# Designs tried in a protein design chat: VH-VL binders against UPF0166 protein aq_448. Part 37

Target 1, 96 residues: UPF0166 protein aq_448, of Aquifex aeolicus (o66756)
Amino acid sequence: MKEVLMRIYSSKEENLEDYINKLFEGGIRGAVVLQGIAGFGKGREFHSEEIEVLSYELPVVIEVVEDREKLLNFLKENRETFKNCYITFERVKVWE
Short names: E, the ipSAE of ESMFold2; O, the ipSAE of OpenDDE; V2, 0.75 times the mean of E and O plus 0.25 times the DockQ between their complexes.

## First folded at step 20 (VH-VL; framework fv_ofatumumab)

Design u3 (from t4 with heavy chain S30D D31Y I58T; at its last look DockQ between E and O 0.21; V2 from the best seeds 0.00; counts 0 for: pae E 6.6 > 2, grease 19.7 > 18.9, placed apart)
Fold by ESMFold2, look of step 20:
Structure u3 (fold): chain C 96 residues (1-96), chain A 120 residues (1-120), chain B 107 residues (1-107)
Amino acid sequence: as target 1 above (96 residues)
Amino acid sequence: EVQLVESGGGLVQPGRSLRLSCAASGFTFDYYYMHWVRQAPGKGLEWVSYISWSGSDTDYADSVKGRFTISRDNAKKSLYLQMNSLRAEDTALYYCAREYDFWSGYFDYWGQGTTVTVSS
Amino acid sequence: EIVLTQSPATLSLSPGERATLSCRASQSVSKYLAWYQQKPGQAPRLLIYDASNRATGIPARFSGSGSGTDFTLTISSLEPEDFAVYYCQQSYDYPWTFGQGTRLEIK
């Protein structure tokens, strides 16, 4: 079996709740949201905790470890939700 | 109907450059990793290069690293191979191929190929 | 780089016979082995993926088996259209590599 780590690069302002809901409803076995303390994306607007502590524009990364085929099928079935997201895949070994 | 159509092949002298194109239709092009695979006359198949969905991740066979550059234009549904510093051993039929899924590693659709001949 | 060695280089058989084609990998590729058919003047066609799964539209007479380093493509009863060149390809690790081919010819 091939398992992968998927990372979805987002921000709190980019409807993070909808992404998590889609992952849960899609039967993905788990997801973790990591909050960045600073960063920038396509707009190249720099965001930092020092000026955006209470802002919804801080960078976040959603991490998922799952079977390759399940993740790819999930993305196909939720194409509209994720079509403009920056998403990366990496191979992983899951100890079990 | 999934279709891949290669073009840009020809006869060139060693050391010259060519740019191959592949026009894709009948599927959502930007959902697929794309590959180039070549076949020398009367010989077997050799994987050349891949490019990720967005074009940000690429890799090459050792025989072409540093000389060939793969690229894509998702708006035009097109795949490209820039071939620089061509050598006689690059003579082959070049196929555009679609990888079914990330890391699946098999090619479910192929074009008919475009011929590159490198000779003096 | 993982080397795939196919045998025999050429297999001469008649329609209705069973064909058995072999592919051996220089190191384990787990189940990540595909088979392609290529007729003269045509692009390769995917037959089998992940060692034993038939691709969509491939007739049931084609079957694959094996794991690790030794793989087999079997054509249970040859049809006239099955005479072609067959390639195995590993997808375990980059670079993806192909075997050198087995030519299946009439008689």
Scores: ipSAE 0.016, ipTM 0.662, lowest interface PAE 6.6, mean pLDDT 86
Fold by OpenDDE, look of step 20:
Structure u3 (fold): chain C 96 residues (1-96), chain A 120 residues (1-120), chain B 107 residues (1-107)
Amino acid sequence: as target 1 above (96 residues)
Amino acid sequence: EVQLVESGGGLVQPGRSLRLSCAASGFTFDYYYMHWVRQAPGKGLEWVSYISWSGSDTDYADSVKGRFTISRDNAKKSLYLQMNSLRAEDTALYYCAREYDFWSGYFDYWGQGTTVTVSS
Amino acid sequence: EIVLTQSPATLSLSPGERATLSCRASQSVSKYLAWYQQKPGQAPRLLIYDASNRATGIPARFSGSGSGTDFTLTISSLEPEDFAVYYCQQSYDYPWTFGQGTRLEIK
């Protein structure tokens, strides 16, 4: 089965803990949270460690690799939680 | 109206190269995975290759791996197949096909095909 | 790779009759099975996806069933335009593969 890599783009101050909890409770095999040192989104506002010393709005990416059917069902059941998230998908080959 | 138009087929000798093109229209090209599927004369269908939305991900059938290269130009809404080291068994009608839906993908639109004949 | 075996190789029927085509997978493909129709000189046309969903514009007389390893395409009452070659295709795992086809010919 071809797995899917899902990337959720967010910020540290956003609903990060809720996202991780939903993924865990949903039985997703694993998730990694990556913190960026700088970035910008649709609002065209640039965020970095230097600029965000007081705001804590650093970029965060949650990466998930999961079976595509399981992931799709998970997202369907959790539409409300992730409705405002910027999410990308990629088919990936998993080596175990 | 969704349209896929293949071109670039022809008669070539074994060991030669050929580049196929597929011109897409009537839909947002970069929203879809694209594929090449071929059909030898009087035979069934054989999947050849796929390419993701941006081209960052590709894969190939073992029969063409190392010889064929799939690519795309989203600005030109074009799909390509570079075929090197052609063999007689590569003789086929080559279709470009659009994959329906990332999650379960099937080929919902096909071009008319372009014929590749490899013969000495 | 996953091998799809279609049966029968050729099916001879008359208009108005019921056609039943089989596609068997060498391993489970879950629901990721599609059916295509191909007429001479034409590209394949998607009929069924996800084993049982009719593609847009496909008449109700076409239906798909099955899951795992055994799948069936049924044409409830054949029309003259239905005589063609039919292929099944799995998208469960790469490489994506097709069955060898069933030729539905007029008796």
Scores: ipSAE 0.565, ipTM 0.878, lowest interface PAE 1.0, mean pLDDT 93
ESMFold2 (binder alone), look of step 20: mean pLDDT 93; pTM 0.942

Design u4 (from t4 with heavy chain Y33W R98K; at its last look DockQ between E and O 0.64; V2 from the best seeds 0.00; counts 0 for: pae E 7.1 > 2)
Fold by ESMFold2, look of step 20:
Structure u4 (fold): chain C 96 residues (1-96), chain A 120 residues (1-120), chain B 107 residues (1-107)
Amino acid sequence: as target 1 above (96 residues)
Amino acid sequence: EVQLVESGGGLVQPGRSLRLSCAASGFTFSDYWMHWVRQAPGKGLEWVSYISWSGSDIDYADSVKGRFTISRDNAKKSLYLQMNSLRAEDTALYYCAKEYDFWSGYFDYWGQGTTVTVSS
Amino acid sequence: EIVLTQSPATLSLSPGERATLSCRASQSVSKYLAWYQQKPGQAPRLLIYDASNRATGIPARFSGSGSGTDFTLTISSLEPEDFAVYYCQQSYDYPWTFGQGTRLEIK
């Protein structure tokens, strides 16, 4: 079995609910949303809890561990939703 | 129509360098992992290296680690292999290969290959 | 590194006959095994992926079977264009490895 860790870099302001709903509807085994305390995205604007107290642009990372082929088919089916996302993939070994 | 065209092969002495290029067309180059696979004269196929679509994940066969560097330029739809410290054992036809799907490991399109000959 | 051992090294048959090519892996590769055909002066051509799925445009006379360590490529009725070298390749774990090849030649 080939397992991968996918990370979707997003923010609370961006379509986060839509991303999670699509993952759920697509039968993805599970997803974890991690809230960043600081970071920057494609616009290269720095965001942190100190700066973003009155803003909803704090960075989030959606992490998914899933079978590689299942994840690729999911992304193909949901191209429009994820076409502009910054997404990374890593090989992982899942402990049994 | 998917096309992969390799270039940069030639005859070189041991210890010298060559840079191979692969020009891609007919598909969205940045959506696919790319590989180099080589075939020594009269021999079978040997996987050499891969590079992920962003270039963030790269690996090499043990026989070339530390000597070869794979890279890509998605804007130019090009794949590269910098080959340093060449040895006679590196003599082969070098193919550029496209993965079918993300990390599938199956190569649905191959170039014609470019010949590298390392000889005194 | 996963070693793939193909047998026989050379298979001599006539057009219309059934060819059976074997590939054995040194450890389980699950279903992650492909077959390629290579003719002289040409790049390899993907025939079968995931042990049994025909690639686009591959004639129905080509079929693959097996899982784990033992895999078979079958050509049900040989055509003149089928005489070539055949390679198996695993995509289970790095490095991706190929078998040494089986040469299918005309008797």
Scores: ipSAE 0.015, ipTM 0.671, lowest interface PAE 7.1, mean pLDDT 86
Fold by OpenDDE, look of step 20:
Structure u4 (fold): chain C 96 residues (1-96), chain A 120 residues (1-120), chain B 107 residues (1-107)
Amino acid sequence: as target 1 above (96 residues)
Amino acid sequence: EVQLVESGGGLVQPGRSLRLSCAASGFTFSDYWMHWVRQAPGKGLEWVSYISWSGSDIDYADSVKGRFTISRDNAKKSLYLQMNSLRAEDTALYYCAKEYDFWSGYFDYWGQGTTVTVSS
Amino acid sequence: EIVLTQSPATLSLSPGERATLSCRASQSVSKYLAWYQQKPGQAPRLLIYDASNRATGIPARFSGSGSGTDFTLTISSLEPEDFAVYYCQQSYDYPWTFGQGTRLEIK
């Protein structure tokens, strides 16, 4: 079993549409965009609905479940698009 | 050059504990899953345990579950195997192995191993 | 667990000859099959991964083929240094498992 849960951490209004389009065009079986109400990244800047009234840069997580090899190939082909993203991988079991 | 150097093996009696270490160099240790694989004298290879990049994902062979604990220190580029309640069947050369790629399940680099002998 | 059965147990050949080693899985492992070489007193060395991909630094005389349940390692022309024990290993499902090995010895 080689399905992997990939999470792409980003922010709202920053390349989100490009990320989704690339995933779709790449034939990825599915993607879900989750909006966070608060969070912080490597820059140690805290983002929340209260704070982001001015910037509108709320945390966003894109979740994808797909075959490991397919994901690796996808990321290799789209390195430029996702070069500044924080991405995690987790082994998952898929029930179908 | 990738290097993996195991240590901590020895002769112990059944029921005793032993802690193996693996010192890694020549690659970004924290970027790879690490494994322990063992080989009983004159026998084949048996996968023992894996640990993911940060240690958040761990699993074991059924033969060692509940007795062995795998861990890692990425700052020290070290892999560990705490072996408790040792049995005679745990006697083997224990290899530290680097995964080829994340969740590839292949081992592209191996140490020379450290020998564990469990005997009364 | 997935059981891998290698054949033959021992293969006796001379340098220059072609070696064919078999690995059969108890269930399909797709292409997730590796081959390792182990010489006496040495750690295993990865030869082939994903059934047919040569690992870095592996000579062209080594080749892997197969999918599903039947796999083959071929050494086109044996060199003296090729006499060793060869193991197959599946990475399709946990736990990772190895075949019992084929000993390739010099005739």
Scores: ipSAE 0.074, ipTM 0.778, lowest interface PAE 3.2, mean pLDDT 91
ESMFold2 (binder alone), look of step 20: mean pLDDT 93; pTM 0.940

Design u5 (from t4 with heavy chain S54Y I58T; at its last look DockQ between E and O 0.21; V2 from the best seeds 0.00; counts 0 for: pae E 5.3 > 2, grease 19.1 > 18.9, placed apart)
Fold by OpenDDE, look of step 20:
Structure u5 (fold): chain C 96 residues (1-96), chain A 120 residues (1-120), chain B 107 residues (1-107)
Amino acid sequence: as target 1 above (96 residues)
Amino acid sequence: EVQLVESGGGLVQPGRSLRLSCAASGFTFSDYYMHWVRQAPGKGLEWVSYISWYGSDTDYADSVKGRFTISRDNAKKSLYLQMNSLRAEDTALYYCAREYDFWSGYFDYWGQGTTVTVSS
Amino acid sequence: EIVLTQSPATLSLSPGERATLSCRASQSVSKYLAWYQQKPGQAPRLLIYDASNRATGIPARFSGSGSGTDFTLTISSLEPEDFAVYYCQQSYDYPWTFGQGTRLEIK
């Protein structure tokens, strides 16, 4: 079975908890939240630990590996939650 | 109109190399996975290789792994297949094919093919 | 790899008749099964994807059914242009594989 790696790009102040809850409630096999030390998005605003001392808008990446059909169905059912997210996909091979 | 045009086929001796090209037009090339599929004379279809949107992911059939290399140039809307250490069993019509969708992956457009003949 | 076995190898029918082609997978491919038509000297043409969805421009007389390991392509009423070789293809797991083909010839 072919799995897909999904990466959701967000920030710490955004709906991170909601995203994780939706993934969990949706039965997604697992998710990892990675916090970046610096980055910038479409707004062309640079965010870093040094700059964001008073703002908690550090870049965050949520990584998910899941069966492609399950993942696609999940995204279709949760379009509203993730409508403003920057998401990438990659076919991956899972070693078990 | 979506078009795929293969080229580079020819007659070569075993052990030699050949590079196939596929020129794409009529669609956003970088939005699609691309594949090579071959068909030996009078035989069925055999998947050979795929490449992702920007080439970060590739894979090959076991029969060509280690000998063939798939690549793409999105600026030129071109797909390539470098074939090294060619064998007689590599003789086939080689198609470039566009994958319909990332999630389900079927071939919705095919080129006319380019013929590769490996013979001593 | 997943092996697809098509049957029959050759099917001889007349225009207007119903054609039923089978594709069996060595293991479940879920819905990830496509059908292609290939005429002599031409590239394959996608007919059906996801087991039962007709590709764009494909006549309604073509239909696909099945899931898991057993799939069927049906042509309700054969037209002269339908006589060709038909291949099934799975995209469930790499490597992508094709059936050996069914030749639909005119009786």
Scores: ipSAE 0.665, ipTM 0.897, lowest interface PAE 0.8, mean pLDDT 93
Fold by ESMFold2, look of step 20:
Structure u5 (fold): chain C 96 residues (1-96), chain A 120 residues (1-120), chain B 107 residues (1-107)
Amino acid sequence: as target 1 above (96 residues)
Amino acid sequence: EVQLVESGGGLVQPGRSLRLSCAASGFTFSDYYMHWVRQAPGKGLEWVSYISWYGSDTDYADSVKGRFTISRDNAKKSLYLQMNSLRAEDTALYYCAREYDFWSGYFDYWGQGTTVTVSS
Amino acid sequence: EIVLTQSPATLSLSPGERATLSCRASQSVSKYLAWYQQKPGQAPRLLIYDASNRATGIPARFSGSGSGTDFTLTISSLEPEDFAVYYCQQSYDYPWTFGQGTRLEIK
């Protein structure tokens, strides 16, 4: 089977709990949330720990490694939840 | 039912341009990577190009890179191929093809093709 | 780019016979190989994906096998509608490539 690494770019202000709950309820193998120390998005607003006083606005990335077909079907079934997220995919080889 | 209908083919002189269209129906167009595949008269199949769900990722066969541009309009459920600086070797039947799912690597639906002839 | 070489170029057989079509890749493509059938004036039709999986609606007489560089399409008992050109296609690396085809014709 083909495996993919999905990254969902978000912030702590956004509905992070809902994203994680949807992934869990959808039977996704696992997810890891990584917090960025600085970044900017489509609005080009710069966010950084050195500049941002409140950590809730800092960028986060949700990483998922999963079977390609399962993950794509999950996103189609949850389109409204993820439609405005910046999401990337890359092929991975999982150690067997 | 899934349908892919190509149009815009024709006879053109070398060095000229032509724009192909593919109208999609019967499925959620934005859920699929789309491809162009061509077949020269009496010859086999040659992959030409792909475009991702929203057009942010594209790639081309070396034989057409720099001359052809793939694009899509998801609101109109349409795929396009802009072909510039056409050469005699671009003469072929051009198919619009749907990739089953991201990175699946196979084409589950094809159009019937539109013919491009490049000749003096 | 990865070159796929199909053999034989032409295979002449009668209905009821077993057809064996070969596709060899210039480097490993793992299991990422598909087979298509094309009749004159028609678009290609997907038969087999991932080397051995039959596409929806494909009769059980069609089977695929192989991995790496050597792949086989087998038609266990030919029907009149099976006489066509067959193409293999790899999706291991871009550019995705097709073999040059095997023409299966009535003897």
Scores: ipSAE 0.024, ipTM 0.693, lowest interface PAE 5.3, mean pLDDT 87
ESMFold2 (binder alone), look of step 20: mean pLDDT 93; pTM 0.938

Design u6 (from t4 with heavy chain S54R; at its last look DockQ between E and O 0.35; V2 from the best seeds 0.00; counts 0 for: pae E 4.4 > 2)
Fold by OpenDDE, look of step 20:
Structure u6 (fold): chain C 96 residues (1-96), chain A 120 residues (1-120), chain B 107 residues (1-107)
Amino acid sequence: as target 1 above (96 residues)
Amino acid sequence: EVQLVESGGGLVQPGRSLRLSCAASGFTFSDYYMHWVRQAPGKGLEWVSYISWRGSDIDYADSVKGRFTISRDNAKKSLYLQMNSLRAEDTALYYCAREYDFWSGYFDYWGQGTTVTVSS
Amino acid sequence: EIVLTQSPATLSLSPGERATLSCRASQSVSKYLAWYQQKPGQAPRLLIYDASNRATGIPARFSGSGSGTDFTLTISSLEPEDFAVYYCQQSYDYPWTFGQGTRLEIK
């Protein structure tokens, strides 16, 4: 079975805890939160550790690998939570 | 109207190379996985290769792995298949096909195909 | 790879009759099974996806059923234009694979 890698792009000040809780409560097999040292989004504003000393808006990526059907159903049930998130998808092979 | 138009087919000798093209129109090309599927004369359908939206994910059938290279140019709305070290068994009508949906993976639109004949 | 076996190889029927085509998978493909129609000199046309959903523009006389390893395409009342070759295809696991096809010919 081909699994899906989902990446949720966010910032540290956003609803990070809510996203993780939803993933956990939804029975998603696992999630990893990665904090970036710098980045920029659609607003073309650059964020970095140096600049964000006062704002705490460092870029964050949540990575999830899950069965595609389970993930799709999860996203359908949680559309409101993730409606404003920038999300990417990739088909991945899992080594077991 | 969604259209896919293949080109580049022809008659070649074994060991030679050929490059197929597929021109897409009528939809946002970069929003879809694209595939090549071939059909040998009088035979069934065989999946050959796929490429993701921006080309970061690619795979091939074992029968063509190491010899064929799939690529895309989203600016030109074009799909390509570079075929090297061609064999007689590569003789087929080659279709470019659009994948219906990332989550399910069916082919909702096909081109008319371009014929590749490999013969000495 | 997952092998899809279609039966029968050839089906001879008359217009107005009911056609039943089978597709069996060597392992479960869940719901990820599609059906295509191909007429001579034409590209395949998607009929059914996700085992039972009709594609856009497909007449109601076409229906798909099944899950796991056994799938069926049914044409309730054959029209003259329905005589063609039909393929099933799985998208459960790479590589994507097709059945060998069923030829539906006019009796």
Scores: ipSAE 0.654, ipTM 0.895, lowest interface PAE 0.8, mean pLDDT 93
Fold by ESMFold2, look of step 20:
Structure u6 (fold): chain C 96 residues (1-96), chain A 120 residues (1-120), chain B 107 residues (1-107)
Amino acid sequence: as target 1 above (96 residues)
Amino acid sequence: EVQLVESGGGLVQPGRSLRLSCAASGFTFSDYYMHWVRQAPGKGLEWVSYISWRGSDIDYADSVKGRFTISRDNAKKSLYLQMNSLRAEDTALYYCAREYDFWSGYFDYWGQGTTVTVSS
Amino acid sequence: EIVLTQSPATLSLSPGERATLSCRASQSVSKYLAWYQQKPGQAPRLLIYDASNRATGIPARFSGSGSGTDFTLTISSLEPEDFAVYYCQQSYDYPWTFGQGTRLEIK
């Protein structure tokens, strides 16, 4: 089995619940949400825990480890949901 | 209608250099890992190198490592192979090949190849 | 480096016959084995990927089987256009490697 680590870079205000719901409903093995303490992105608007705690604009990364083929097919079938996301992949070996 | 067209092959003496090009059309070039694969006259196929979408992940066959450099220009939809310190055993037809999808492990489209002959 | 050994080197058959081509890997490659057809003066053409899946546009008479170290390409009833050289290729680990080919020729 070829497995990959996918990271979806988002924020708490950017459809996070929709992403998680789609992953769950799509049968993805599992997902972990990591909250960043500071970051910036496309608009170069700086966000940090000290400044953005009240507004939930803090950076978030959703991590998924899944079979390569299953994950790529899932993303294609949910293209509208994920088409504007910044997403990275890397190859991993999973200990059973 | 995917198309890959290699160029830049020729006859060179051992120790010299050549630069191969591959022009891509009919698909979004930047979405694919690209490979070079070669075939010596009358022989089978040998994988040479790959390059990732933006060039951050690159590897080579041991037989060419340190002598060949793969690169790409996504704006020009072009793949390149800089071949230095050429040897007689590098004589082959060089194919540009597209990997179907990230880490899929197979080549769904190939060019027609460009011939490199290394002899004195 | 994973070595793929194809057999036989040459297979001489007539149209309508069944062809069976073998590919053995020096270590397990799981399902990550592809088959290509190459005619003289042409680039290889993908036939089978992941051991058993036909590529788009490949006729049903082509089938692949196997897992681990032993793989088979079967052509159930040979057509005139099927006489060519066939290569297997593993993608379990880099460097990706090819077998040396089986030449399927008309008797």
Scores: ipSAE 0.109, ipTM 0.730, lowest interface PAE 4.4, mean pLDDT 88
ESMFold2 (binder alone), look of step 20: mean pLDDT 93; pTM 0.936

Design u7 (from t4 with heavy chain S30D, light chain S30D K31S; at its last look DockQ between E and O 0.20; V2 from the best seeds 0.00; counts 0 for: pae E 5.4 > 2, placed apart)
Fold by ESMFold2, look of step 20:
Structure u7 (fold): chain C 96 residues (1-96), chain A 120 residues (1-120), chain B 107 residues (1-107)
Amino acid sequence: as target 1 above (96 residues)
Amino acid sequence: EVQLVESGGGLVQPGRSLRLSCAASGFTFDDYYMHWVRQAPGKGLEWVSYISWSGSDIDYADSVKGRFTISRDNAKKSLYLQMNSLRAEDTALYYCAREYDFWSGYFDYWGQGTTVTVSS
Amino acid sequence: EIVLTQSPATLSLSPGERATLSCRASQSVDSYLAWYQQKPGQAPRLLIYDASNRATGIPARFSGSGSGTDFTLTISSLEPEDFAVYYCQQSYDYPWTFGQGTRLEIK
């Protein structure tokens, strides 16, 4: 099987729990949310813990390792939810 | 039935431009990375360019960077290659190719190709 | 840029014989290798993907093997329609590259 690492770049403000719920309901075997301590995106507005302690704009990355075809089918079925997300894929080898 | 039909080839002088088109049918065009691959007369295959399903990720072979521009129109199910500053070494049969899935690394369907000849 | 070298350049065999075509990469491409068949005046046709998986509709006499730098396409018993040019192609790294081809001729 071909497995990939998918990363969804988001923030806590972007309804993070809804994304996780859709992944779970879509049969994805697991997801991990990693919190960034600083970052910026397309608008180049800087976000950091020093500034965002009292806000929900801190960067997060949702990571999923799953079968490639399964993830692509999931994204196709949920195109409207993820159409404006910055998503990357990498080929991975899983230790067996 | 998956079908890819290239058009827009012809005989042009060096330094001129051509725009190639590829009409797709029989599949959900929006779900696929598309490529151009060329074959010079009597020679092997050379990858030219890809474009992601939304058009947000694009790359080119070094031999054509800065001169060729790939694009797509998902509403028209069409792939394009704008070729500027054409050179004799660009003479080839140009194929439109579908990548099975993004970054899968292989082409499961090809068109019949359109011939570009750059000569005075 | 990863160079793929195919050997032999030309292979002359008769129907019913076994063909063995080689593709060697200048550096490891893991299993990211495909094989294509091309007949005169036609577009390439996918035979094998991911080094060893037969594409849909490809006869069982075609098989692929190898990993890393050394890959083989085997045709177990040649049919008249199998005489063509065969290309390997890597997708491990950009630019994606093709081998120069092996021409399989009828003897």
Scores: ipSAE 0.102, ipTM 0.723, lowest interface PAE 5.4, mean pLDDT 87
Fold by OpenDDE, look of step 20:
Structure u7 (fold): chain C 96 residues (1-96), chain A 120 residues (1-120), chain B 107 residues (1-107)
Amino acid sequence: as target 1 above (96 residues)
Amino acid sequence: EVQLVESGGGLVQPGRSLRLSCAASGFTFDDYYMHWVRQAPGKGLEWVSYISWSGSDIDYADSVKGRFTISRDNAKKSLYLQMNSLRAEDTALYYCAREYDFWSGYFDYWGQGTTVTVSS
Amino acid sequence: EIVLTQSPATLSLSPGERATLSCRASQSVDSYLAWYQQKPGQAPRLLIYDASNRATGIPARFSGSGSGTDFTLTISSLEPEDFAVYYCQQSYDYPWTFGQGTRLEIK
């Protein structure tokens, strides 16, 4: 099978639960949420643990490995949920 | 206009090395997966290798693993194939090809190829 | 690897006739199947992708069909320029593979 690694860039305070629920409900084989200690996005605002003590808006990356066709269909069906997300894709080799 | 121009082919003896180049123009080179595909004289097409946008993902056909190395220079819009330990069965016309979409995996543009002949 | 078997090996037809080319996969490739045309001394040209979509600039007389393991390329009415070798290619799983080709020659 031809799998793809999808990364969804977000923050802890922005729709994280909705994203995970959609992935789960969509039958995606798995997802991992990674919390960054620092980062910046399109707004060029820097976020870190030190700076974000009050806002809790630390960078979050959701990683998903899934069949490319299944993933593509999933995103097509969930366009509204992920419309404002920064998403990247990469071909991956899976060892099972 | 999308163009792919291969070079570097030639006649070499078995065990020798050769480096192929592919010069790309007319499109944003680093937005595409690039491939090498070869065709032995009078034979069909054989996929050889691919390289992702930045080169972080690479793979090879089993027939060339350990001997060939694919690379790219996005600043120069160039694709390369370093061929070591060449064998007679490596004799072929070598095409560089652009993959249109990594989701679908078809080659929408091909160069005219460069000929590699391995013979004693 | 996934083996693609094309048939027939050679197809002899006249201009104006309908051509039907087959490509069979050793296992399912879903719709990740492309067709290419190669004329003598030229690089392959993409005709069909995703089993049934015509590439840009490809005449309407070319059509692709099928899914899973059985695929067909159809040329409804052959033009003189259509006589060439045709290859199918799967991109379902690595390594990507091609069929051995069908040579469409003029009768």
Scores: ipSAE 0.114, ipTM 0.784, lowest interface PAE 3.0, mean pLDDT 91
ESMFold2 (binder alone), look of step 20: mean pLDDT 93; pTM 0.942

